# Ledger of designs, part 133: VH-VL binders against o27280

Target 1, 266 residues: o27280
Amino acid sequence: MDSMNVPEVLEIKRIVEESESVKTFIFSWDFRREVRPGQFVMVWDFRDEKPMSVSLIDPVRSEIGISIRRVGEFTDRVHGLSEGDLLGIRGPYGRGFELMGRDILLVGGGIGMAPLAALADEATARGMRVDALVAARTADELLFLDRLEAAGVNISTCTDDGSCGFKGFAHERLLTLEENHDMAAVCGPEPMMFQVMRILDERDVPAQLSLERYMKCAVGICGQCCLDDTGFRVCAEGPVFWSQELSRVREFGRYRRDPAGRRVPW
Below, E stands for the ipSAE of ESMFold2; O stands for the ipSAE of OpenDDE; V2 stands for 0.75 times the mean of E and O plus 0.25 times the DockQ between their complexes.

## First folded at step 6 (VH-VL)

Design A61 (framework fv_libevitug)
Fold by ESMFold2-Fast, scan of step 6:
Structure A61 (fold): chain C 266 residues (1-266), chain A 123 residues (1-123), chain B 110 residues (1-110)
Amino acid sequence: as target 1 above (266 residues)
Amino acid sequence: QVQLQQSGPGLVKPSQTLSLTCAISGDSVSSDSAAWNWIRQSPSRGLEWLGRTYYTSKWYNDYAVSVKSRITINPDTSKNQFSLQLNSVTPEDTAVYYCAREYPGDYYGMDVWGQGTLVTVSS
Amino acid sequence: QSVLTQPPSASGTPGQRVTISCSGSSSNIGSYYVNWYQQLPGTAPKLLIYGNDQRPSGVPDRFSGSKSGTSASLAITGLQAEDEADYYCQSYDSSLSGYVFGGGTKLTVL
């Protein structure tokens, strides 16, 4: 291990319960270290280390936030922690979002709203007009609506079951939205992102998409987070890619890889 | 309709640099819907992919491992073309060289090809 | 040696079905799409099949592609004299981080 890759042990300052399955863990952060929306950190619970997107960047309060969905053993343990407990944080890593133009569209599914919430804060602070399409399976799983509203974002929602907003999938809702945008940022399940990308490409809207891929080991050692066709490594060249880059990747939206590198259809 | 037109020398001496150009019409070399490839063909080795260049937010190049140390592919947006430079050529580099467009809508198939340039490496 | 293996030759008579195989490994055909190219004498290769089984506009429906495991096949039904050409398969190889072609199959009609 390189000493530059050693985690810094930080105290959990505050925990926000976003839903029954999602919590945001807030830490004091020294903003002499740059962090940008779309970047991730490695979170270490002193047993395992996992990559997590940065969901809050607040230099005024000197805080960062990391939103974590409960999906397995590591995340279950982290969800059991309280304010005052310690976690190791290493990073930030990866390519973040690039803001361009005046009017932007954010399309997020489930926990994919986490990095987009940080982007929304930066875009609105720059005086940009932000439209967000927030998608989830049910109303209770829609994330960051109050935070987006407080930032001045124009919000559209959709749920698979119709419990809030449009009944249907994100791409179906997007087809009914006729707004012009200078760019879009998309994060969520890969099949959703593929469908959204196709619509945005047809509308000539440049899109940036954030890929959250499984990692077997720490950043820079792993090698398993590789996109098939181009050889792009999500942890090295991502996680944010332009739609033009992803349109050249045969696996995008079609299959993923398990920890052993085997193809798994979506 | 997209067309690719190749130009360059048909004879190169061993140890010199091979330089070929591919001029594009009907599309832009900086088009985000395409990548631009060099492929060669010889009787002994068949078809060999050499590398590609493409633009997203910046220019990217990918090169075949067999030529990576000797090859450069450069786009020129002002002339709407891209070039191949292959250093330190040997008789084994004798081949017909093709430029080709790679299109994501065709699952990265090479949908448009130049006419080919026969390059002989001989003293 | 080509990374993807094709038979060097194939033959048939007009009206017959001919199949050309392309064999690879888990690092290429087993994980990636296969494209096929037709090369008539003195011409550049032409895209014949993309994405395992799709035909570009202008390619007759008697040409079809398939893929199973680490192998792919090009099938030509109703073989015609003008189909006499060299045929190449192509895929991507993750271990090489690049595109790879088969060695080519020379199809003779008659």
Scores: ipSAE 0.000, ipTM 0.391, lowest interface PAE 20.1, mean pLDDT 83

Design A62 (framework fv_libevitug)
Fold by ESMFold2-Fast, scan of step 6:
Structure A62 (fold): chain C 266 residues (1-266), chain A 123 residues (1-123), chain B 110 residues (1-110)
Amino acid sequence: as target 1 above (266 residues)
Amino acid sequence: QVQLQQSGPGLVKPSQTLSLTCAISGDSVSSDSAAWNWIRQSPSRGLEWLGRTYYTSKWYNDYAVSVKSRITINPDTSKNQFSLQLNSVTPEDTAVYYCAREYPGDYYGMDVWGQGTLVTVSS
Amino acid sequence: QSVLTQPPSASGTPGQRVTISCSGSSSNIGSYYVDWYQQLPGTAPKLLIYGNDQRPSGVPDRFSGSKSGTSASLAITGLQAEDEADYYCQSYDSSLSGYVFGGGTKLTVL
């Protein structure tokens, strides 16, 4: 009944409105089955299955949370649900983040803060110092600021339009930060992650980055989603990769694939 | 009423493959509510979980990081059993090996154990 | 060696109370349930306590478990000669993505 192979039908216990476009759905979870920050689950609305990152891991309350941004038909349907309604959850899948050292930098863009919020909780519980750079296009798209503050995280913000914090992009804000970190974790739009990775690499900060665009292969033909040069299976070997692994991938941050599999610039 | 019976060679040469089988009676290896584990015990490392297999609509495995590159756990529904294969063994793999049932969804722990098989790795 | 720390030995006399500790971290006991196993000489381990404080059918109520923070304890009241055994705690560890055991405690009934 609770194999990660079969969707377990779970009741929506609580819904948190994170923004106009993002909700976190909270479920009771059996923590005899592993779930780690950076992993994802397949969310089934009894019509379609989509991969979603786990954004809350709370073994004390026996709960997990899944944060979903409204972007299309599936997510519109899920956003229409209420507490007490049912969803199928299968998983978790993929490699989670690894923690090392005494301090960590989190760099998140938009919904990319979701897996990083779960990581912040774990890092803080381990006694690590946590600094978070939270980036978005506008102030209303910044996510999890109250949750991060409650966890004791040192927060910096930036918005493209300057409506909150530094006016500019995440990598521009990162250049003004002088602290050294034992490691970093990064999740957000691929061009942002590429620029951030390059700065961290120059500073000799090992970084883990979460790549989620190929996770649809978890429900596809062969169950394999590959990056261009290295053949990584995102659902099996990702979605979290070390920066050294990604520096060997020629298309990371430069190209995407269209539905025909052709390279298209960002 | 549920019983686990282990079988397999007690002596294995270094670099060879260790193979053990756990036969199940009173339950089905494909029962949705159960997971089937291998654990070993040695004086130097104590009790060490190796991995598990379980069935819902298809079979899945979880393996301990320390053995993941060398281990395979396989169910056999026709014989109602599951097996352990551990490749490239060294003297450090000398241990008593146990199979055990678990109910992870019920938080029940490992409630039924096999009798144990002492496996000695020596030339 | 072992991820969870137990004292290597404990002792008591019949009728007394004995407590066996199990210490971990936030990645295991601090976040997950603790199970306890009893192992008599020459036998397989037997599930004694699951889910921090629950007893399987057939386990006497003189055995109890508890958890506080990153530590767990097994308590045996009314100690009896047949309780002489090795005791192991077990939890899940999120950083290892797997089950972990304590090093075991040999309980001697004097």
Scores: ipSAE 0.000, ipTM 0.372, lowest interface PAE 22.1, mean pLDDT 82

Design A63 (framework fv_libevitug; at its last look DockQ between E and O 0.76; V2 from the best seeds 0.69)
Fold by ESMFold2-Fast, scan of step 6:
Structure A63 (fold): chain C 266 residues (1-266), chain A 123 residues (1-123), chain B 110 residues (1-110)
Amino acid sequence: as target 1 above (266 residues)
Amino acid sequence: QVQLQQSGPGLVKPSQTLSLTCAISGDSVSSDSAAWNWIRQSPSRGLEWLGRTYYTSKWYNEYAVSVKSRITINPDTSKNQFSLQLNSVTPEDTAVYYCAREYPGDYYGMDVWGQGTLVTVSS
Amino acid sequence: QSVLTQPPSASGTPGQRVTISCSGSSSNIGSYYVYWYQQLPGTAPKLLIYGNDQRPSGVPDRFSGSKSGTSASLAITGLQAEDEADYYCQSYDSSLSGYVFGGGTKLTVL
């Protein structure tokens, strides 16, 4: 369509090792081109192309960052790359987060903190008060804590095994945090997001949730990303959705679809 | 405090070369966070971006397609300035010429402007 | 000649809200950030808005920017006599490989 849909071959400027399984790949970016927290890019290793959320937006350094968790063949290959190597980048795509109000809550699970870290940077730059609940299975899987602290974010942590912060799940920790916010942004495993959404809805806090399974829908690829619900057969452009839309989807947090379209429990 | 001070002739004859300079104080022309632009303004064409120069590991120049065949923008690190040369001028090049900084980087827009120089192209 | 389309004039009275539009295409506003500049008579343009909706230090919060699709808007609330000026939008255009400006809007405070 336009230059946003043409892959650019970019040099890996810097790699930040976030954890044993997560790396952030940093590229020089032309910041005349618009990019927003919550958007994603298609990353091409000259063999396969996969969607990845933008995790760093730094107009001062003219850098964009993409955080990638090592989970399969494509991501294993990308993790093997070094500074100076090349990747194809196409985008950005999808709807980003909208900021509203003065006080915001971020709830992230695992790699779901990646797009929320970019949002935290923007919110703090706008003078907003940011509270972040960072959740993971273990302490070494908590991501971006140093970056969030440097940005002035108020951080709460929880781990399933109790190795850092509250022992338990994100929604259990959220129940002990009574403070209300003007909005929330949530990204992580779908069951976590469902539970968090219900609590925020009861507190009358508008929430935006990022569903990574909808990233391909934003570039015209559907199937895996479709939710089966009465009157909701057509994939909406994601990956960011308001909680009011997701509350009508019976599959959200309960079932998913495999590549063959079969309903599978979480 | 960053300031841009323009200098150059206000009257140029058709077919001659227009030459203007923009002297920088409070910043370096080779600052890797800055880009240095020339823009002109006329009643007939409005605001028109002409080009820019900037330094990262080396110097880069970008020029508007409409003037690319006639324009050169040159940085001078020893004098902390950058210049505009526009060849084969016509009366249509009559305009107020501005220099301007983008800083820090491309996102933040043109934050500091020179005072402007009226250039009249006539016999 | 302008690549981005602005109304040539706008007007209001003190205390009112005025909005100035800037229309483009997918090759410019649809893909690139929008900037707004204020030009008082006899002066250089002054940056009012960058990054679609951000204000530089020293710009009153009465000025705000927004962008939707291929169009952008500058809003001025609590209009004051000193706001009488020309206003220009700017973006980048990929087909021209360069910055482009709107034709400008002359704002008159009645």
Scores: ipSAE 0.639, ipTM 0.841, lowest interface PAE 1.8, mean pLDDT 88
Fold by ESMFold2, look of step 7:
Structure A63 (fold): chain C 266 residues (1-266), chain A 123 residues (1-123), chain B 110 residues (1-110)
Amino acid sequence: as target 1 above (266 residues)
Amino acid sequence: QVQLQQSGPGLVKPSQTLSLTCAISGDSVSSDSAAWNWIRQSPSRGLEWLGRTYYTSKWYNEYAVSVKSRITINPDTSKNQFSLQLNSVTPEDTAVYYCAREYPGDYYGMDVWGQGTLVTVSS
Amino acid sequence: QSVLTQPPSASGTPGQRVTISCSGSSSNIGSYYVYWYQQLPGTAPKLLIYGNDQRPSGVPDRFSGSKSGTSASLAITGLQAEDEADYYCQSYDSSLSGYVFGGGTKLTVL
């Protein structure tokens, strides 16, 4: 097998605390190997392996960054690491975002803003106008605001509790924004993405959405990341899908599956 | 404004060593953002990458497998240049040889090339 | 026999669109960025496209690159006489642990 299918053991070069619950881990990276915003890597802590989105792509410094929210046992262990510690990385995998036109809208909820921050950097570097709707439950969980501002992104915020910006859900804030974008990229909680997709479809704005599903192999062999009714493999045909591809996916926005394969509501 | 100026003999006898140098102006051979490449070109094989050298915390070399047993690329920081040595040459090594800078890092490609040196391997 | 396969020649008339292909494998184009170089007669190659589809400063926007799967393409629109040159694709190959070039395409402007 080629080198992309085995973990490469890499040293954590820097750790950035993005919030109380989110850290970005930065590694040196060989930029002869292609990496695109929206792709993911499998992070191996020598016990378990989990997919994580790439949030920083910096070819000038030869660095990538991976943003990880502390939500359970694996992420607790990774958050306990220090600069100089080792992690296994394999990938990148999956289909990334495709840029088109001159005006792009980003809609990110919570940690879903991570791959969109990488996309914003690329879009602004290509001379596109970038508007971002950054959503979280509270002001303290709004991610990447300083980085987006430094890149020249036009930021709108919303929080569930109203502590910063618009009080309410991302799709409610979206209804109050201008409708003149060539495309949109969306990543966050799946119920949010479903509502945002519906609005963007009504506005006839082409949209790409990044999904999360349980993964094991990451290369399309094991079938653990398949979507009901379509057979799409999130690790191969996604994680980024066009909105019209998702119109064929019965489960999108309605339910998810736990590691045992049981349906649970969002 | 970076320039690469090549020098070295244009005729080498079979079994001997091909030796070329590439002088750098406008940049440093020890730049931590650059890699220094040798490439050759012949009518029968087209462009063929031979190897590169670069400095980060120490010097690194990468060589094409096809020539790895015969090639050495050396930097010279005092003269701000880098060299190519190819041992045990045969007529199949006849080509135009180029040096090239790769900058910044690995992503942006070979942005500056030397003028080329025709090396003929013949008795 | 180059690792990356290009047609040996291509042609077009001024003002037309020409496309030059570059075919590889999963060990190179499928996983690694593609670069294109233009070589005018009697000169060294010059970087034309990096990172699959990006132009260095000074390269006209009528040159564009693209990549799909294990194949890449260079497109030239508004063809001009000065575009008559040899064109080479380049990538990295993990099985050879080194850079690889296409065999080159001689573009003739008729």
Scores: ipSAE 0.659, ipTM 0.849, lowest interface PAE 1.4, mean pLDDT 89
Fold by OpenDDE, look of step 7:
Structure A63 (fold): chain C 266 residues (1-266), chain A 123 residues (1-123), chain B 110 residues (1-110)
Amino acid sequence: as target 1 above (266 residues)
Amino acid sequence: QVQLQQSGPGLVKPSQTLSLTCAISGDSVSSDSAAWNWIRQSPSRGLEWLGRTYYTSKWYNEYAVSVKSRITINPDTSKNQFSLQLNSVTPEDTAVYYCAREYPGDYYGMDVWGQGTLVTVSS
Amino acid sequence: QSVLTQPPSASGTPGQRVTISCSGSSSNIGSYYVYWYQQLPGTAPKLLIYGNDQRPSGVPDRFSGSKSGTSASLAITGLQAEDEADYYCQSYDSSLSGYVFGGGTKLTVL
């Protein structure tokens, strides 16, 4: 196995509180090692290991950031950590986003904005025009707004309860936006992504979508993240997929498999 | 504009120490963002990375395995330069030696190079 | 001999597209950024591509880099006489704990 498959014990350099439930953990990174928006790392707290998307890529400061939402025991433990504490990091893994064209649309829901924030930084650095539709259940769950604004991203927000921006879902807001993007990147709840993809396809906008599945090995061996029918491994062939690829995946937007291998509806 | 100016002897006898200096202008040797490298080039071995030095809260040195036992790269903050010492040289060490900067703005590519110094190892 | 493998030579006529390949392994190109350098005769190498596919300021858009798996490629479109030079790919190798270069490709403009 390559050295990249061995967890490196890294010190938490900084912690950014993004919201009530989301923190970004920043680590020193050797930028000789390639890391792309959309890729993920395996985070090890010396008890358990979970895949997390890279949300910050800063070559100037030689740092990467990992944004983690508090959703269970593992993330509860991680959220209890402080600057200076240690975590194991291995990776990065998976296929990241590709940038093309001049105008890009980002559509993110909740923690799905994590990889998109990194993509936004890269896109703006390349001189691309970036529009971002940021969705959340409530205003306080909207992520990375200040960061995106600072980067020059044109932001549109929507919330389920209407507490900020458009009242409704991301796909509903998208229907009200102009069709002038060369590509789109999407990440969030799978039902959201499913609806967004349909709209983008109808508009002939090339789209990439980042899927979330249960991952164990992260190297395409264990098959735990294998998508039905296609045999796509989210950790290897993904997590970023083109819409054309996902059109072949019947389970997309419908169900996923839990750690026990059972179908769980979204 | 960042420039690197190399200096040192072009002729070294076998078993002696090769010594070169790279003077930096337009940047600091102790910049937290930069790494300072030595590379050599010969017809027989092509381009070969020898090592680098850089500062990140403290000084770090990384050396190529092929020369690790013989090489020393030292920064000099007072003169804003860094040096190469290669001990126990043989004719196989004959090459054009380059110093080069890695810069984070270019994802740590070697974006600035010295003019090169031909060093011949001969009795 | 070189850790990264390049064709020793390439050629093209003015206006043509030329591609130079660079093949490595999972311990280098597969995991680390690829850089390309142009070296004119009697001069030091010049950074041509960084981060697999990025151009430094001053490098014409005729030059482009790409990476897939454990291989990288430099493409030159609209070949010009001034493009005649040696081209080197470079990456980092974790197994060697050091930077590695390709053997270089001599590009001749016919």
Scores: ipSAE 0.666, ipTM 0.872, lowest interface PAE 0.7, mean pLDDT 93
ESMFold2 (binder alone), look of step 7: mean pLDDT 92; pTM 0.947

Design A64 (framework fv_libevitug)
Fold by ESMFold2-Fast, scan of step 6:
Structure A64 (fold): chain C 266 residues (1-266), chain A 123 residues (1-123), chain B 110 residues (1-110)
Amino acid sequence: as target 1 above (266 residues)
Amino acid sequence: QVQLQQSGPGLVKPSQTLSLTCAISGDSVSSDSAAWNWIRQSPSRGLEWLGRTYYTSKWYNDYAVSVKSRITINPDTSKNQFSLQLNSVTPEDTAVYYCAREYPGDYYGMDVWGQGTLVTVSS
Amino acid sequence: QSVLTQPPSASGTPGQRVTISCSGSSSNIGDYYVYWYQQLPGTAPKLLIYGNEQRPSGVPDRFSGSKSGTSASLAITGLQAEDEADYYCQSYDSSLSGYVFGGGTKLTVL
């Protein structure tokens, strides 16, 4: 049970347009309150509440950022807001990423690069060497390239259609990259993460993967976040899991759950 | 390097006002990079945070509930310093008083401290 | 009485590992970062750990912090005579709307 159940009404300080479909909403944050890369907050527009990953953690400016892709009614409403408008923020919730070693590989697909962008900032600040594989269906869906470059990250890109970088999927591109990393962090569509995890496991690279699907309740009181084989709840025990934990979950990479909790293929 | 220098009387009579000043070098009292704190230390109560002052678009003060009715923390931008005034002191206010900088880059840790001032409240 | 609970004393011999605990609640450590300060006799406290586990420049790697739930720990490995000091944890408390400190732990190097 999380103790941060009361939403704060915060003013949108700044909005960054990341792409045609993605915006980062920036808020002042009291950094006496803990927030870590890999955690999420509940965003409340005074009608509906949805979980969103923290994509910017900037204690020097006292700011957090939340990147939101336009995919439905809630996100359409939030995308219609302007600087100075108000949103409710509750959290943060969930297990954040752990950093170890000197070299880290980030593998992000689409909006999954959002929590990894925050992690890249932390890893760089700790003096780690950061390599990022940024994957998307098309060039215009690659996110955070300028931010990662500014942070000193070594960037590789791939697109399914070949419009930028390597033509193909993230796991195919990964096979052409240097093998030596002390750890990896992966976030994106589950089929991508499953294939990337298998390659990293064969290379003996410990990996953490972020599962952000079906997070309906920040305090873990609903069953819709549950992973069948282990009883893990994404909102309570995740969203970040070690690859060794996920290798024991039969549904990972194979099927997902609808709002009623039924199995649905990817 | 940032440095804090404290000054003020070490003896105050009961019912009077305790007044201390903290001079800042290497940073600005009105910089949005910092907040400026007063903390005291006594054998009976240990370390106790008293309050802070900071500037963003305007000046803000936060005070500990235990002293809120008696305490004022004031910045002085022209002298680059901040002060503590604690009214109606009792022997229980006898302590070593510290000023300290709270820095957002260190997750609001108290990264620079003044030398401390022993204040004795006695008749 | 301190809002955060620390053991009043700890001890070790040179080269050993010593751990100092700090226990709080959901209104403080559960939701807020933990800081650790070292105080040598006659001096002001010095920031030793911030953000649960991070070290300021100049703090030796033998000092480490950790946090789990509503509790935090400071670990000192390779204990040295000069580590003999008082150690304080600090966090923020939302119910008090202010910073809170532990009661302090006097570390003796035997």
Scores: ipSAE 0.146, ipTM 0.646, lowest interface PAE 5.6, mean pLDDT 86

Design A65 (framework fv_libevitug)
Fold by ESMFold2-Fast, scan of step 6:
Structure A65 (fold): chain C 266 residues (1-266), chain A 123 residues (1-123), chain B 110 residues (1-110)
Amino acid sequence: as target 1 above (266 residues)
Amino acid sequence: QVQLQQSGPGLVKPSQTLSLTCAISGDSVSSDSAAWNWIRQSPSRGLEWLGRTYYTSKWYNDYAVSVKSRITINPDTSKNQFSLQLNSVTPEDTAVYYCAREYPGDYYGMDVWGQGTLVTVSS
Amino acid sequence: QSVLTQPPSASGTPGQRVTISCSGSSSNIGSYYVYWYQQLPGTAPKLLIYGNEQRPSGVPDRFSGSKSGTSASLAITGLQAEDEADYYCQSYDSSLSGYVFGGGTKLTVL
């Protein structure tokens, strides 16, 4: 774990503009260090360090990709970088997705499609049937549709405003979709994931959900930073959890914690 | 203001089942912000957490490993109460039993307690 | 015995500062929140501190909590006669998968 815990300074090989607010940064990667979908890396701009999910895993080209949405000062600075510039990368960290069965449903909201895009590549390579429900507020925020199509994924979309696909939320769209899946993987805003999890639980579909707020727990940072409502399993390795684990977290989908540990509504 | 009121027998014979109830007023047993606990206190063991029940999308229970094989904690939404059943009691189960609320979530601790019930296990 | 270690007794005179310690390990205090309860004779425990250092409404600011590493402390400043009580710390323990309490400290106001 020593080599994983020391940042490696890597050159940005390529930048893909995914949308007005999202870019994928591509780096050469030595695959003697194993990377699985659902894992994340710590990205260091030489001032601050933030966890980012791995969105591309390409052993053939020896590349990984990290998709970053512009939401604050750190991500704004990183978005200002160009091909040839340097970033510190350490990891990978965390529990990745596990694949089982023959059929998988992916449900992603906004930037939550990033780790699911990497998972789609692996699932299709294993010969699984992959259905993806891609959700966003508007059509411009739907991510990775071209990548998913190229991988042979069956795509359904929904937008809050109806600008692409079903008009409504992910859980509303899910109610109209076929119930036959061996497993599901879900990543997006926590309230969306909670509603989706409830539907999948009713259908007896085992689901894995990826929670950004639990990424720090996976690297051994104090559990006080990401306490659930039970105190149980705080600092259990994230960011990926089975739905049975999250069903016990009373705060999941309803509240988050601020830096002082206080309960704050979503 | 939330109040917890306990009821149940104060004397139980060895090998029998201890049964206590905790009636809730001012809150709902199915409130998704609350968890409902049983704790006991004895001179020999001090304060000992036994378990809890809580509702999110369905009911969950957590039990202390020391009593897990003998304990059941059940909510009753129609009466707005929750109960403790402890099977195969021995004299070592003699204690004052408390019900308590955790609210909101686990961060705030056990903010409201019942009055306590002394349970003596003897023949 | 108790998983969390407290001194069995503490004492002070009115107006003084008293500190009560609570020692644990990485599986409890080192990883989880600490709570403190005050128990007067013949009554149920009353929540005094939650989330390591927060006070519920109605608890005087004379009471404060702190946590460092695997240990926690309750401090009482301006000690008063009515503070004479038993004090218990509580945390969660991952190896036991449940809440654990200290053995209690009997505080005597001399």
Scores: ipSAE 0.000, ipTM 0.413, lowest interface PAE 14.9, mean pLDDT 83

